VHH binders against Protein Aster-A (GRAMD1A). Designs and how they scored, part 4

Target 1, 172 residues: Protein Aster-A (GRAMD1A), of Homo sapiens (Human) (q96cp6r367to538)
Amino acid sequence: SGRLLINSVFHVGAERLQQMLFSDSPFLQGFLQQCKFTDVTLSPWSGDSKCHQRRVLTYTIPISNPLGPKSASVVETQTLFRRGPQAGGCVVDSEVLTQGIPYQDYFYTAHRYCILGLARNKARLRVSSEIRYRKQPWSLVKSLIEKNSWSGIEDYFHHLERELAKAEKLSL

## First folded at step 25 (VHH; from A1 with Y105H)

Design F2
Fold by ESMFold2, fold request of step 27:
Structure F2 (fold): chain B 172 residues (1-172), chain A 118 residues (1-118)
Amino acid sequence: as target 1 above (172 residues)
Amino acid sequence: QVQLVESGGGLVQPGGSLRLSCAASGFTFSDYEMTWVRQAPGKGPEWIATIYDYGDTMRDDSTKGRFTISRDNAKNTLYLQMTSLKPEDTALYYCAKDWEYGTSHDVRGPGTQVTVSS
């Protein structure tokens, strides 16, 4: 579903890749700092089982807005699915809600991360994204929402892919 | 029941070619990514290639220039075209649905033996 932004194999095992992306890892902290995210908080993962858990991230992002605020508040909810307790890989669904931008009540973005173990020290990461509408804007507004959102999504995930590639080189 | 059956293996000379086939039944083949894996005697499983339901592929770097995965959704068949075969390619090759390293939740076939020797 959506637009595929990452489909790559990394020389890092599935469980370590999951730690890098979905725990309070030095990798994640460094990546978010490079994106200039501030006020970052992460809840612990919680849920009924290790195979189905949820967490919430809250952070502030910079925005390019010559006529208004220079930052926006974000709430990101992540839900983790695992096929079974022994699975090294996982699926994480993320929903990202931004406050302090025009038409904020009209849409949010959704992202699916799929981590699959291929070898002890090799894993595949797939990331796809979509824009979900709560209200239907007229076509000119929808075009602006999609242009800005896809630009930001593509920049974020291409940057993430590059940083993962750097990190796997250092860990070899 | 989901079933996968491989064929096309055998004894080949170094530098030779083989086309492996995997016949699938018991599920909607076109909805799933499919994977080729090999296992040499006394070694762990080695991922070779994956083909997605929409046709794109991902191949392991070690065999990327020599092995090509493909599918025919109308025939419920997965293929592995192998060229420039080397003795180190000797292994049991199997196709799998839902394959993940280190787990047992996949559905796989019995495999087809490929032996590369002079």
Scores: ipSAE 0.422, ipTM 0.787, lowest interface PAE 2.2, mean pLDDT 89
Fold by ESMFold2, last read:
Structure F2 (fold): chain B 172 residues (1-172), chain A 118 residues (1-118)
Amino acid sequence: as target 1 above (172 residues)
Amino acid sequence: QVQLVESGGGLVQPGGSLRLSCAASGFTFSDYEMTWVRQAPGKGPEWIATIYDYGDTMRDDSTKGRFTISRDNAKNTLYLQMTSLKPEDTALYYCAKDWEYGTSHDVRGPGTQVTVSS
């Protein structure tokens, strides 16, 4: 089931916030480096209009695995939607597939970022996440998947929120 | 047809209080976040507060502590309780569904005038 991870107003306009999170920005580069993500590639945004676009990110993440691999490969597909060409805000849906972890074929994670303009220099960011199952695991395995996945999701997005708060202060 | 109608505005002295109401019809009110916005003559719109369908609220920093948004889903009504009113709060106040700065795709009411002066 889904969880709301970020629901905050930042003193930065909606277009600028979108650039920080969804272009190849210095903010994004620095944030991913802090998370120890490596081998990062980003495809260009492409699609049928500026209001509906898609890109793919690939990267390597660290994992806590004392007996096996210390990292995992990730493919993240992001789809961006805008209400119209004049709208500063957007919705980005992300699907994250991780290879090299236990039960990788059973699930993936999905994240929705909603940016809403509130003023020229003010925007709201909402981020919610869910774990989506391809196959139904036994209840004990499902509990393990959810415990580990939610721990990682919460750490990632709470860290993102803190870094956004720091960055907005420097732009003021 | 979606309709929003505000009421409760008027002339008040500085330091006074008002409670604005917004009657909603033509949609399932309890399913949507709702927003109060104000606009003074010759100025751009100013977001005041939003209340989510699940009850949590978010308020602009400048009116935090003085203005409180609430809703009564049984009555399809949105409220804005204003206290410690100042002359700079003088504006047309309206409620909106699907409001976003810089666009015109929202549904809003005609607004209710709040005037704060001696």
Scores: ipSAE 0.506, ipTM 0.829, lowest interface PAE 1.8, mean pLDDT 90
Fold by OpenDDE, last read:
Structure F2 (fold): chain B 172 residues (1-172), chain A 118 residues (1-118)
Amino acid sequence: as target 1 above (172 residues)
Amino acid sequence: QVQLVESGGGLVQPGGSLRLSCAASGFTFSDYEMTWVRQAPGKGPEWIATIYDYGDTMRDDSTKGRFTISRDNAKNTLYLQMTSLKPEDTALYYCAKDWEYGTSHDVRGPGTQVTVSS
């Protein structure tokens, strides 16, 4: 039921790519603005080890094809995993809770970012997503949730991939 | 125990072709992505290509178009078809599980030597 949305090699190092995606970087800020996200807040990464850290993002997103509101509040929790303290790559699991939308109590979305270093200035990014249900909706509701969620998710990550591709060209 | 054994290397003239093989054992080969890397004397390891468990591939631009990675899960074997070989392709070629640049977490075989020379 999950979908692979990004599977690409970028001409940036793994550490740099991590900074772009998972720090308060100009890239991320610009990207979120392009997505028309507002009221963005980022907590610092925290944890007992550099190999396992967590942070929280909050923001407001525009809702396309809304069964109700035109915007929604989002709480995103990210958990970062590294193979070692000096590992070049990382895995980030993201849980996205959207509030104020129809059937919000039924589901949330989960995303896994995998960054792998291939060379000094090359890294692979793999992103997969899934819809997770807290309770089982009846068939019609599930279909609506799936349709609406995947549309947004796919657009988001496709846009991200394009912007990363642009960014890597500028860094050369 | 995870084991990888590369073969198929040798001496070849520029413009020639070689097909490398990697025999895998000690793990469920079909469940893992596999990678070819090479290392020339005095240089660091260089990523060539990765093939995923589902069959998709990623390839470095430097060898793209000349090298092709493939796998036969039934035979637990990874392949690297090399064509239009150049002297700069001279290196020790490794099959790698869990490859990542700058780390030592990968498992590799002893490698197979490829020498391209006139």
Scores: ipSAE 0.514, ipTM 0.803, lowest interface PAE 0.6, mean pLDDT 93
Fold by ESMFold2, last read:
Order: sequence, then structure tokens, then C-alpha cells
Structure F2 (fold): chain B 172 residues (1-172), chain A 118 residues (1-118)
Amino acid sequence: as target 1 above (172 residues)
Amino acid sequence: QVQLVESGGGLVQPGGSLRLSCAASGFTFSDYEMTWVRQAPGKGPEWIATIYDYGDTMRDDSTKGRFTISRDNAKNTLYLQMTSLKPEDTALYYCAKDWEYGTSHDVRGPGTQVTVSS
């Protein structure tokens, strides 16, 4: 199934939180820079309505590997869903494909961001993740995929949660 | 048809306690997170607490330690245990499914009035 990485209330409104995470904001730019992501490109959001949109991010991530590649290429496809044009919150589903890593064609990771408005200046963010397999790996291979993937996912989202908490506090 | 009905409100003195109930029907109660919200006259709605389908809870800081949300999935019932009540807790309390600030897509009950006064 999956793992819940973030389940927190922030003292920013739902629309502001969405802007911070999903609209090429100074927050997002700074966060990705802290993660040492390079070669970052973001497509514009596009789709059949403002309640159902898609964009693609590409970037290069560092890999801690003393005897192998030092970086990997990533394509992240994000799909945004909103209940209606005036809804403050949204759901964003992300699918992340990484190239330049062992067994890259066996799996990808999926992440769901749920933003729910609780007050004018208060919103809940939930983020959950899962590893999706395209091919059935042997047990040793699966163990390697799971270990490396969950380590990266947890570091990324725990770091994101800390930076959101800092940004909320500094704006006060 | 989805229906929520609150009960347990009333007049209580400061420092007192009340237990609110919300009877749910017309949907699979155990599959959904549920929320308590209050609204005082002339004020906007105030989120109090949410309980997830798997049992974890999340509470607003202003009532933390005094109000506790819980559920009994076998009885399709949501609860709000309130203690150390203050006059500023006077409001209409309602439970809701799919509640979101600033929208009207939720299903809620008619609410139960809580009045805290001497």
C-alpha cells in the first residue's frame, strides 16, 4: 500500500499553500535548491479545465554512490484535481520516474498531496507515497528498491515538512 | 440518503462538561474522516477536530486538551467530549462529512446548541 509522510496543519490558507507547492514559487525554488536538484524545468499547468490540470517537471538529483553515478535524471508528472472552481483545496497526484539508477525500469514512485482548507489562514496538508512495480523483481532486488526508495522519499518529505513549518513561522 | 444528527447540547455552567453525539446514516461511516465544527452568532465557522477512518485525530490548538473527538464505527456515531467549558465556547456545534472551509459541498447535521453561562 503506501506510507503517510506528512499529516500536518499549517497556518497558511489552502490557496497560499497550493501556490507555495505547485506554482513555481520562491518557496519551491528555494526548497529544490536546498535538495541540490539541478537542471530544473517545469511545464505550465494545462488541461481540460481549471479543476483538472497536468504539468511535467524534469530535474537531476544527486545520488550518494562512491563507486557509481553521482546523479540521476527524473521526470515527474503531476495531475491536479479540484472539486470545483471555488474550492480552496486540491489533490495533486505525482508520478516520479528516475533514470540512471539500478533497476529503473522495474518501478516508479507515486505521491498524493491533499490540501484542505480549515480556516482563512489555516490548511491541512497530507502527503502519502507508494512504490509501484511495472515488473516483478526478485526478493533481493525488491529489498534494494524498497530500501533506497523509501530512504529518499522520507528524507524529501520530512525536509519539505520542516521547510513549510519554517516558512509559516517566518511569515508570522 | 446521507444524514447526520447531532445531540447532547444544552445550557451548562463554566467549568462544566458535555458530550456531543452525531448519529450517521446513509453511507459507510467507517470509510470516512469526520469533523466537528462550531459557529457562534456573527462569527465564521471554526474547525474543532477531525478523526480519520483509521482512528488518528487532529485538533485545533485553541481547544486542545479540553475537547476530544472520538468515534464508534459499530454504532455509526461520532462524539465530541468537551470539558472545562468557557463562555466563549457558546456556539452551534455540528458534525460534517467532507467539510472544507469556504465551501458548501459538505454534508452536515442541523447542529446542537451549546450555551455556557452562569
Scores: ipSAE 0.553, ipTM 0.843, lowest interface PAE 1.4, mean pLDDT 90
Fold by ESMFold2, last read:
Order: structure tokens, then sequence, then C-alpha cells
Structure F2 (fold): chain B 172 residues (1-172), chain A 118 residues (1-118)
């Protein structure tokens, strides 16, 4: 059901990689601007412990719709898990709900980011995604949802991987 | 009891080859990614390679092209094929399940010593 989109080692430490992806960092700000996301808001991380936290992002994305709305509203809920204070890595689960796209009430997307420290200045990032259905669409509609959704998901994460690779070189 | 036991180390000449084995027991070996790590005298642990449950591999650039990780799920065994060995490859080599830098949550074996010297 899911697809692995990133499985790469970066020459930055696990804590730094987490900051780049999951704080309000210059890297994240620049990346979202390149994706042409607007109206970006981030809630603070909050939760019962530093090893289990949640935040919500909202933003506007461009869509290709020649006869209707040119943008869509997104609510992304991220939940962070950390094994303990010794672990530099983490797991972040993201659920993305989009309004203003065809068949929006049928599905949402889910993404799992796994950051694993390999050395002081080396970390692995794995990202996998899945499409979760609220309603079971008929065959043609399901194919359309999956074609468009996977195209967008793949473009987003392949772009993210390239920008992370670029950023690690500048930090060296 | 989860157990990992390495073998195949020893003294080799520079330029030589060696194949390390890691025998696994006490868990469903085919369900887990597995990792080779080495520790040279006076240094911290160095990640070498990981093989996923689905067969893909990931190798550190420093030994890329000389070291190859593989697995035989029918025999619950992990391998590290080492070629073109250099004196700087001298280290204790161990296999690990759930390895992460800077933590002790993994299961690892006692290791097998590889010494590359004339």
Amino acid sequence: as target 1 above (172 residues)
Amino acid sequence: QVQLVESGGGLVQPGGSLRLSCAASGFTFSDYEMTWVRQAPGKGPEWIATIYDYGDTMRDDSTKGRFTISRDNAKNTLYLQMTSLKPEDTALYYCAKDWEYGTSHDVRGPGTQVTVSS
C-alpha cells in the first residue's frame, strides 16, 4: 500500500536533519517557497513529553485546474516520536488533508519520516507514503486519485531529497 | 533469546579478501534490516553497510566498491564480503539488529577481529 520515496544517507547529523525538516528553519522556509506553498502557519510542537509531540501546519498549494480554483487548502498534522534522550533520530508521522481537489472527500495521504543517526555527522532519512481511503472509489476514480496523488507525492519528496543533498554540501 | 555471532575474521595481507558471516537466532531474521559496523582501535563505531528485509543495500562511501553486504534468509545468515583490504580496515567487525549511532538499543554480536598487516 505504501511507497518508499526517500532512502538516503546525508552528511549531516540526525539532530540537525530533524531541525532542518521539522522546525521553522531556513531550509524548510526555502523549500516550501520553491514548492510555491503560501499562507504557511506552523503551530508549536506540544505533547506529554519531549519524546511524543504533535504540531499542525496549514498552507495553500497551487493546483492545475483551468476551470475552477487555482489553489487548495491543506492541513497537515505531524506527530513526532523519539525513543529517548540518547537518540538523535526520530520518527514523524504526517497526515495531509487537502480541500479544493477532485474527490477530496475520498482520501488523504500519510507519510512517515524516519531519521536514523549513523555517525556524528551522518544520518539516514527514509520517507514512505500511502494513500488512505475514507470511501472506496470505483475503479476509474481510484486510478485517477492514485495517478494524481502519487505524481504529486513523488515530485515533492524527490525535490526534497535533492534540496537536502544540496544543503549538506554547503554545510561541509 | 536474540543472538548474533560473527565469524570469518583473521589476519590477512594487504590487498587480500575475507568474507565475514553473522549467524542469527531467536527472531524472524527475514523481517529485519541488518547492519555491519566496525570499530578500529582508539576510534568510535563506524557504520559500514545495511541490508533491508526486502534485499536492497546501502553502503558507506569509504568502503563502497570494496565491501558488499548480503544475506541468506534460508540460513539466517548475514555476510560481509571484503576485498582489496588495507591496513586501515583493521578493526573489530560486528553485525547488529536495530543499530543506531550513539545508542545501545541494538542487539549485536561480540564481533570478529580483522587484522590487515604484512
Scores: ipSAE 0.495, ipTM 0.824, lowest interface PAE 1.8, mean pLDDT 90
Fold by OpenDDE, last read:
Structure F2 (fold): chain B 172 residues (1-172), chain A 118 residues (1-118)
Amino acid sequence: as target 1 above (172 residues)
Amino acid sequence: QVQLVESGGGLVQPGGSLRLSCAASGFTFSDYEMTWVRQAPGKGPEWIATIYDYGDTMRDDSTKGRFTISRDNAKNTLYLQMTSLKPEDTALYYCAKDWEYGTSHDVRGPGTQVTVSS
C-alpha cells in the first residue's frame, strides 16, 4: 500500500522542475543539505536514449534511533522515463536502499515522481511512495519498519514540497 | 477508439454562467484523469483544470473560484461549471485525455465555443 505525498501545481515549467529535482542543481544540493544529508554523490544520467535513463545517488543520512548508528549510508537508484525526446514531463522511479540499519535486508523504499507540464511555467508534481519487502518480517518488526520509514518519508517529501513552493516564488 | 464530444458552449454576457459537458467513449472513463483546456484566438492551448479518477481536482489560478470541474463516471461525462464569465474567457473549450502542455499525444474532442460578449 502506497501513499500519495505530493500532488501540487508549481509555477515552474516541467523542464525546469525536472532540472531542479533530477540534476545536480543548486536547489537539490541546498535541499539535501537542509535534510542534513552528507557525502552526496550523483552519477550522470545514462541510458540507451533520452527517454530511458538511469542514475545512482549515494549519501549519508542522520538516524534518530537511540539504539544503533547515528547515521546510515544510502544508495538511491533513479530511473527516468519520457514519452518522447521533446516530452515536457517525465516519470522518475526511485529505489532507496538504506545500509547499516536494523533489518536493512528486509526492505527498501520506492518512490515515483510524476512531472506533467500544464503550461510554459506551470507543472504538476505527484509523488507516491511505498515500502517494499524483500523478506517478510515478523509482525512486530514490520510495524517498526513501517512506523520509522513512513515518518522519515513523509517528513522528507513534505519538506520538499515546502521548498519547491519557496523556490517558485523566487523564480517569479 | 477514444472519443470525446464537448457541448454546452454558447454566447453569454459578462457575469453569466455556462455548464460544459464532455461525453466520453472508447475507454474506461472512470480509470482516467480528465482535463479541460481552452484555446483563444492567437493563443496556444491553456490548461484549466484536471480531475483525477478518484475525484480530486487541480485547477489553474486564473479560473479558480469561477470554474469547477466535476465528473459522473456512471454517465462517462466530464463537466465544467463556469461562473462570472469574462470576455477573456472567450475560447474554444476542449475536453482532453492525456493532456500535457507542449505535446500532441492528448486526445480531444472537436471543442465547444464559448463567447463572452456584451
Scores: ipSAE 0.551, ipTM 0.815, lowest interface PAE 0.6, mean pLDDT 93

## First folded at step 26 (VHH)

Design G2 (from F2 with D31K D61S)
Fold by ESMFold2, fold request of step 27:
Structure G2 (fold): chain B 172 residues (1-172), chain A 118 residues (1-118)
Amino acid sequence: as target 1 above (172 residues)
Amino acid sequence: QVQLVESGGGLVQPGGSLRLSCAASGFTFSKYEMTWVRQAPGKGPEWIATIYDYGDTMRDSSTKGRFTISRDNAKNTLYLQMTSLKPEDTALYYCAKDWEYGTSHDVRGPGTQVTVSS
C-alpha cells in the first residue's frame, strides 16, 4: 500500500505547475541542485500523443554508506497522462530504480503525481508513493529497505512541497 | 447513467444558513472524490470544496470558516453546510464528479440557486 506525501493547493495554474515539475525548468533545476543530485540527464518527452508521453531521467544521488560508495546512480522513468487536449492537469507515474545500494535488485519505488486545475491560477497537487518488490526479502532485509526508502521518499517530497510553496510566493 | 441532483437552495437573509444536498446515482459513489462548485452571474466557475473517497476534505480559503463539505456514502449523498451567508455568496451551486477547471468532461447536476439578500 502506498503513502500520501503531498495533498496541497498552490496558487499557480495547472499548466504552469506541470511545467515547473515536468519540464527542464529553472524550478526543477534548482530543486535537484538543492537535493545535491548530480550528473542529471533528462530525455525529451516522447509518445503517441500530447496525452500520453514518457521520458527518462538519470542522476546521481548522495547516500549514507559508511562502508562503501557515497553515491548511487538512479534511473527514473516518468509516464504522463492527460484526459484530453483541453485538460490543464495531468497524472505522472514515476518508477525509480537505484543502483549501487544494498539489495538493489529487490525493489524499486513508484510515485504518482496528480495535478488538477481548480482555477486559472490555482491547482491541486497530490503525490503518493509505494515500494514495489521484485524479490521477496527476508523480514530483516525488508525492514531495512522500508526504513531507508520511506525516509528518503518523505524527505524528498516534503522538501518539494516547501519549494513549491516558496515559488508560489515569488510568483504572486 | 451517472446522475447528480442538487437541492436545498433558496432565498436567505444575510447571516443565515443553508444545507445543500446532492443525490448521486449511476456509479459507486463511495469510490470517488466529489466537488462543490459555484457560479455567480457574470463570473467564471469557482471551486468551493472537495471531499475524498476516504473522507478527508479540502476547502477554498475564502469560504473555509463558513462552508463545510461532507458525505453520507450509505445514502449516496453529498452535502454543503453553509453558514454566515453573505450577498456575495449568491450563485448557482452544483456538485460534480470529475470536475476540473477549464474543461467540460465532468458530470454535474443542474444546480441549486442560492440567493442571499434582504
Scores: ipSAE 0.431, ipTM 0.792, lowest interface PAE 2.2, mean pLDDT 89
Fold by OpenDDE, fold request of step 27:
Structure G2 (fold): chain B 172 residues (1-172), chain A 118 residues (1-118)
Amino acid sequence: as target 1 above (172 residues)
Amino acid sequence: QVQLVESGGGLVQPGGSLRLSCAASGFTFSKYEMTWVRQAPGKGPEWIATIYDYGDTMRDSSTKGRFTISRDNAKNTLYLQMTSLKPEDTALYYCAKDWEYGTSHDVRGPGTQVTVSS
């Protein structure tokens, strides 16, 4: 099942937090650089309405696992949901497909970002993640996928939470 | 129909304590996160705390050390224990389902008045 990785309140308004995380913001750029992501591309948000939009991210990530390549290409599809045009919060679903890694055809990872406005300058961020299987691997393979995936996912979002906390302290 | 009824408010001196209650009906209380908010005259609503269905809590830093949110699912009741009350805590206190700042999709009761004054 999925794991809850972030559940925190930040001294940043919901709209500002959305901008930081889901636009081509200096925060996001800096964060991805810290993660050693390269060749980052972001498509514009597009959709039939402001309440339902989609974009695609592509980037290269370093692979820490001694088995396989040292880097991998990633295609991330993000879908944004708003309850209304003036809604304070939003939900972003992210599907992350990593190419060039062992058993890439068996699985992808999915993440749900939930931003909820609590006050003018306060918002709650909740992030949950799961591994989704396109094919059913045998037990040993599944264990390897789980171990490697969760290690990377947890590190990523824990780092994100720390950086958001730093940004908060700087009143950014 | 979702219904929330707050109670327990009143007049209290600075430094005093007060325990608010919220009786919930019309939905499966135990499956929903619940929130306390307050609104003082001339000010917008202020988030105080949220308690999740599984019992964990999220609290505003300004009142975190003095206010405690809790729930009794068997009684369909939400609580707010307030201590070390200050005049600045004077407000109408609401119990809210689906609270979100800047929106009106939440459901709240009529509120209970808390007045802190010497």
Scores: ipSAE 0.462, ipTM 0.782, lowest interface PAE 0.7, mean pLDDT 93
Fold by ESMFold2, look of step 26:
Structure G2 (fold): chain B 172 residues (1-172), chain A 118 residues (1-118)
Amino acid sequence: as target 1 above (172 residues)
Amino acid sequence: QVQLVESGGGLVQPGGSLRLSCAASGFTFSKYEMTWVRQAPGKGPEWIATIYDYGDTMRDSSTKGRFTISRDNAKNTLYLQMTSLKPEDTALYYCAKDWEYGTSHDVRGPGTQVTVSS
């Protein structure tokens, strides 16, 4: 089922890494711009406590489609979990629904980010992803969905890992 | 009850080697990532290495090439092989389950003292 895309240590603290990835930060803004995401909106984080919060992102992504539209709309719902008020790390579960593509009602992608503090200025990031089916496509269509989805997921998270490594050199 | 007990520390000269062991009981050892941490007098805890249930490892860069983490799931034992020891490696070494910097949510052993001195 799922795939591990990132399992790396960065020389930034857990709270700082969380801000970079899950606030409306200069890092996140720059990263999404590099990915050519447009029409980006982020809702505020809201929830019952600091340890359990939710937000929604919407954006437009480019797609490589010689026969149809060149972009697709995305709704991403993120849910943040923390073990306690003083925990530096967190888990964020993301569900990504893409609109304007073939078979859009058959599947969505899910991603789990795990941030663990290792030192004041050191944290581990693990990211894993899976494709979740709402309807079972026949095997040829399923293979196409998985090929295209995994290609996009791997490109996105490998790019994210590189940009995090680049940014940690500039974080002082 | 969950227990972790370290052993294998001691006094060693610079350049020497030690192999630390951590005996685990009270949980399904093979299902969890495990961590070695050290703490020198007057300093905060310092992450050394983590080994995952599937065998991959992650090590701090400062001891990379000198310290190797490993596990024997059949014996419920975690190891830290230390070589080329330096006086700056002097610390209390402990193993932990669910370790995170800055929290007390982990299960850890009492530690084993490593002293590197001429």
Scores: ipSAE 0.354, ipTM 0.753, lowest interface PAE 2.9, mean pLDDT 89
Fold by ESMFold2, fold request of step 27:
Structure G2 (fold): chain B 172 residues (1-172), chain A 118 residues (1-118)
Amino acid sequence: as target 1 above (172 residues)
Amino acid sequence: QVQLVESGGGLVQPGGSLRLSCAASGFTFSKYEMTWVRQAPGKGPEWIATIYDYGDTMRDSSTKGRFTISRDNAKNTLYLQMTSLKPEDTALYYCAKDWEYGTSHDVRGPGTQVTVSS
């Protein structure tokens, strides 16, 4: 049931792309600022090995709510997998829990980032997303969850893809 | 047990065309993305194109207008249609399963030589 949001080649090596997206990089900081995320915290990466690591991000996002809170709190847990020490690419699975929204305990969103090295200075990024349910909502509630969630997911990842395309043109 | 065997290479004059084939066996071909890569002597591998299991393709910009990847899942065969060939296209062309730059975990064929010269 997932959707493919990004499937593109960027003129940035796989290791660099990973650093742009999954470290506390200037690219990531700038991107989150453009999204108007606030109260951003990132835990260190930690885990069993450098090929299997986890971190937690927390942040506040703006929401369009004419009669209530104008923001929501988010906890994003990222798990990184790498095939081995020589692999430049990786897979990052992200689970995003949003608090302060209707039906917050019914669902979360999941995102899979796949980075594959194509050359020293080229990498493919694939991002797919899905909505995962902790409780089974009735059809009307599910429709509301799906509509709102996919709107946000698509805006976020289409914006990310555009910013990555811009960044590959700029000298560093 | 997984095998990939390329064919269709040869000597071609500039501006010519070739169609490369890659016969696959020992795995469920239709479930995997497949990749064409080329390598000239003394140079690193160069990604050309990938075709996904669902049929979409991705091609490197340098050959995008001239090279087209395709597949026939009923025949377990991957293709690379090359047109407007140039001397700089001279290389060993191979198909690969699970290909990633800088690693050795892929399965690839022995390759087929393409030589473009006058």
Scores: ipSAE 0.446, ipTM 0.801, lowest interface PAE 2.1, mean pLDDT 89
Fold by OpenDDE, fold request of step 27:
Structure G2 (fold): chain B 172 residues (1-172), chain A 118 residues (1-118)
Amino acid sequence: as target 1 above (172 residues)
Amino acid sequence: QVQLVESGGGLVQPGGSLRLSCAASGFTFSKYEMTWVRQAPGKGPEWIATIYDYGDTMRDSSTKGRFTISRDNAKNTLYLQMTSLKPEDTALYYCAKDWEYGTSHDVRGPGTQVTVSS
């Protein structure tokens, strides 16, 4: 039911890659601007330890569907897992709740980021996504949810992969 | 108990070829990604390639085109086909489960020595 959207090695160290993706970094800011996201807010990472932390993102996204609203509010909750305080890699689970769209009560999307250090200046990024249903929709409604959601998800992560590829060239 | 045993190393001339094998036991081999790494004297471990449980591969650019990783799940064996070997390829080669740079949580065998020299 899930899809693997990114599975690539970047010429960026694991820690640097984490900083780029999961801090208020210039890379992330620029990327979200390119995506036409607006009203972006980032809470600080907080938790019981450095190995288990949580933060919340809020932003507004443009909606390409000709029917309905032209934008939607999003609340994204990210949970960070590290094997140890000095671990090179990490896992980030993301739950994305979108408001103001058709059938918003039926579903949310979930994403798992896996960063693994391979070398000093090389890290693997794997991103998988899935649509999670809070209740079972009719078959036709499910098809619509799937079509619209995957279109947006795939575009987002494909764009992310391209921008990361550009960024790694600049770091060399 | 997870166990990995590398074999197939040896002395070869520059431009030569070798095929390394890694026999795996103590875990369900087919469900895990596997990695080849190497370490030369005085240097840290160097990632070579990873093969996933679903068969896709990821390879380091420095050895890409010359080295190929593969697996036989029926035999619980990982392979590294090495071609166009260079003196710089001289190292102890390891098969690794749960490889991650900068950490020691991976499981490796004792390694197999590859020496490329004229």
Scores: ipSAE 0.452, ipTM 0.782, lowest interface PAE 0.7, mean pLDDT 93
Fold by OpenDDE, look of step 26:
Parts: C-alpha cells; sequence; structure tokens
Structure G2 (fold): chain B 172 residues (1-172), chain A 118 residues (1-118)
C-alpha cells in the first residue's frame, strides 16, 4: 500500500511548478543540496513529447547508520506524462533504486507526482509513494525495510513541501 | 451518464449567506473527489475548494475563511456553505468532477448563479 505524502496547493502555475521540480532548475538544485545529495547528474528528457518522456537521475545520499555505509548511490528513473499544453499539468512516475544498503535487492521505491492546474497561477501537487518488492522478504526484514524507507521518504517530501511553500512566497 | 446539477444560488445582500448544493448521478459519487469552481463575467474560472473521497478538504485561501465544502455520500450531494458574501463573489458556481484549469475534460453542471448586491 502507498502513502500520500504531499497534497497541497501552491500559488504557482502548473507549468512553472513542473519546471521547478522536473527541470534542472535552481530550485531543484538548491533543494538537493539542502538534502545533502552529492554527485548529482540529470539526463535530459528524452522520448516522444506527445506521449511520454524519460530521464535518469543519479546521486549520492547520506545514510545515517552507525553500523553501515555512510552513503549510498541512487539511480532514479522518471517518466513524464504530459496532460496537455493548455493545462500545463503532468504526471511523473519515479522509480528509485538505492545501492549499498541492506536488502537493496529486495525492493525499490516508487513515487507518483501529480501536478494539476487550478488557475493561471495556482496548481495542486499530489505526491504518493510506495515500496515495491522484487523479492518477498520474511517478516522481520520487511519491517526493517518499511521502517527505514518510510522514514527517509517522509522526511524528503515533507522537506520538499516546505521548500515549495517558501519558494511561492518569494515569487509573489 | 455522469450528471451534475447545481442549485441554491440567488440574489443576496453583502454579508449574507448561501448554501449551494450539487446533486450527482451516473457514477459512484463516494469514490471521487469533487470540486467547486466559479466564473465571473469577463474572468477566468476560479477554483474554490476540493473535497476528496476520503473526506479531507482543500480550499483556496481567498475564500477559506468564509466558504466550507462538504459532502453527503448517502445523498450523492456536494455542498458549499458560503458566509459573509461580498460583491466580488458574484459568479456562476459550478460543481465539477475532475476539475482541471485550462481544459474542458472536467465534468460539470450548468452552474448556479450567485449574485451579491446591495
Amino acid sequence: as target 1 above (172 residues)
Amino acid sequence: QVQLVESGGGLVQPGGSLRLSCAASGFTFSKYEMTWVRQAPGKGPEWIATIYDYGDTMRDSSTKGRFTISRDNAKNTLYLQMTSLKPEDTALYYCAKDWEYGTSHDVRGPGTQVTVSS
């Protein structure tokens, strides 16, 4: 089962919000820096613009595990579904594969971003996340994966929401 | 066929109150988020509020203190309680399913006219 992590309206148009989140924007760069992500690479969006586009993000995240690695490599694949040029809204599906963590081969995380235009300068952002298992872990392992993953995911998106809220104030 | 029918609009003096209703049919009402929007003459559509299938609400800040969205799933009805109405609230009010600005993909009723005037 998934969790709804963001469901908020911002005083930013859908197109602008999309650019902030899904382009190599100063906002995104600053945000990732705040998250202490390093070695960030963004591929350009590629594919049929009339249907969907894909890009790949790679970055290193800090890990707060005293008995484990201090960092992990991440490969994030994003798929963009445009809703139309007039509305400016979009859906982005993200698959995040983390390497160098316990039980990395058992699961990955998936996120769905939904940007919907409400007005010219207003858009709703909804983000939902889920943990997807490639293997069936036994109960204790699953509990560990869930605990660690959701903690990180929730922190990340809560931070994102706060930063977006700050950004919209600056744009006014 | 999905149908939405708004009612409850009318002429009211500034400071007055109105309660709008939207009767829904042709779909499982309880499974969908519903939205109120309005459009004043010469202006674009303005989002007012959304109530989700799970009951939470999202409201525009400009009307948040005065307008309340609610639903009765047993009656397949959406409501908008409006208080402290102002002349600038004059508009045609729509109940919408799958509201999206700039598109015509949403389903909405014919609307109900709200006129606030002294």
Scores: ipSAE 0.464, ipTM 0.783, lowest interface PAE 0.9, mean pLDDT 92

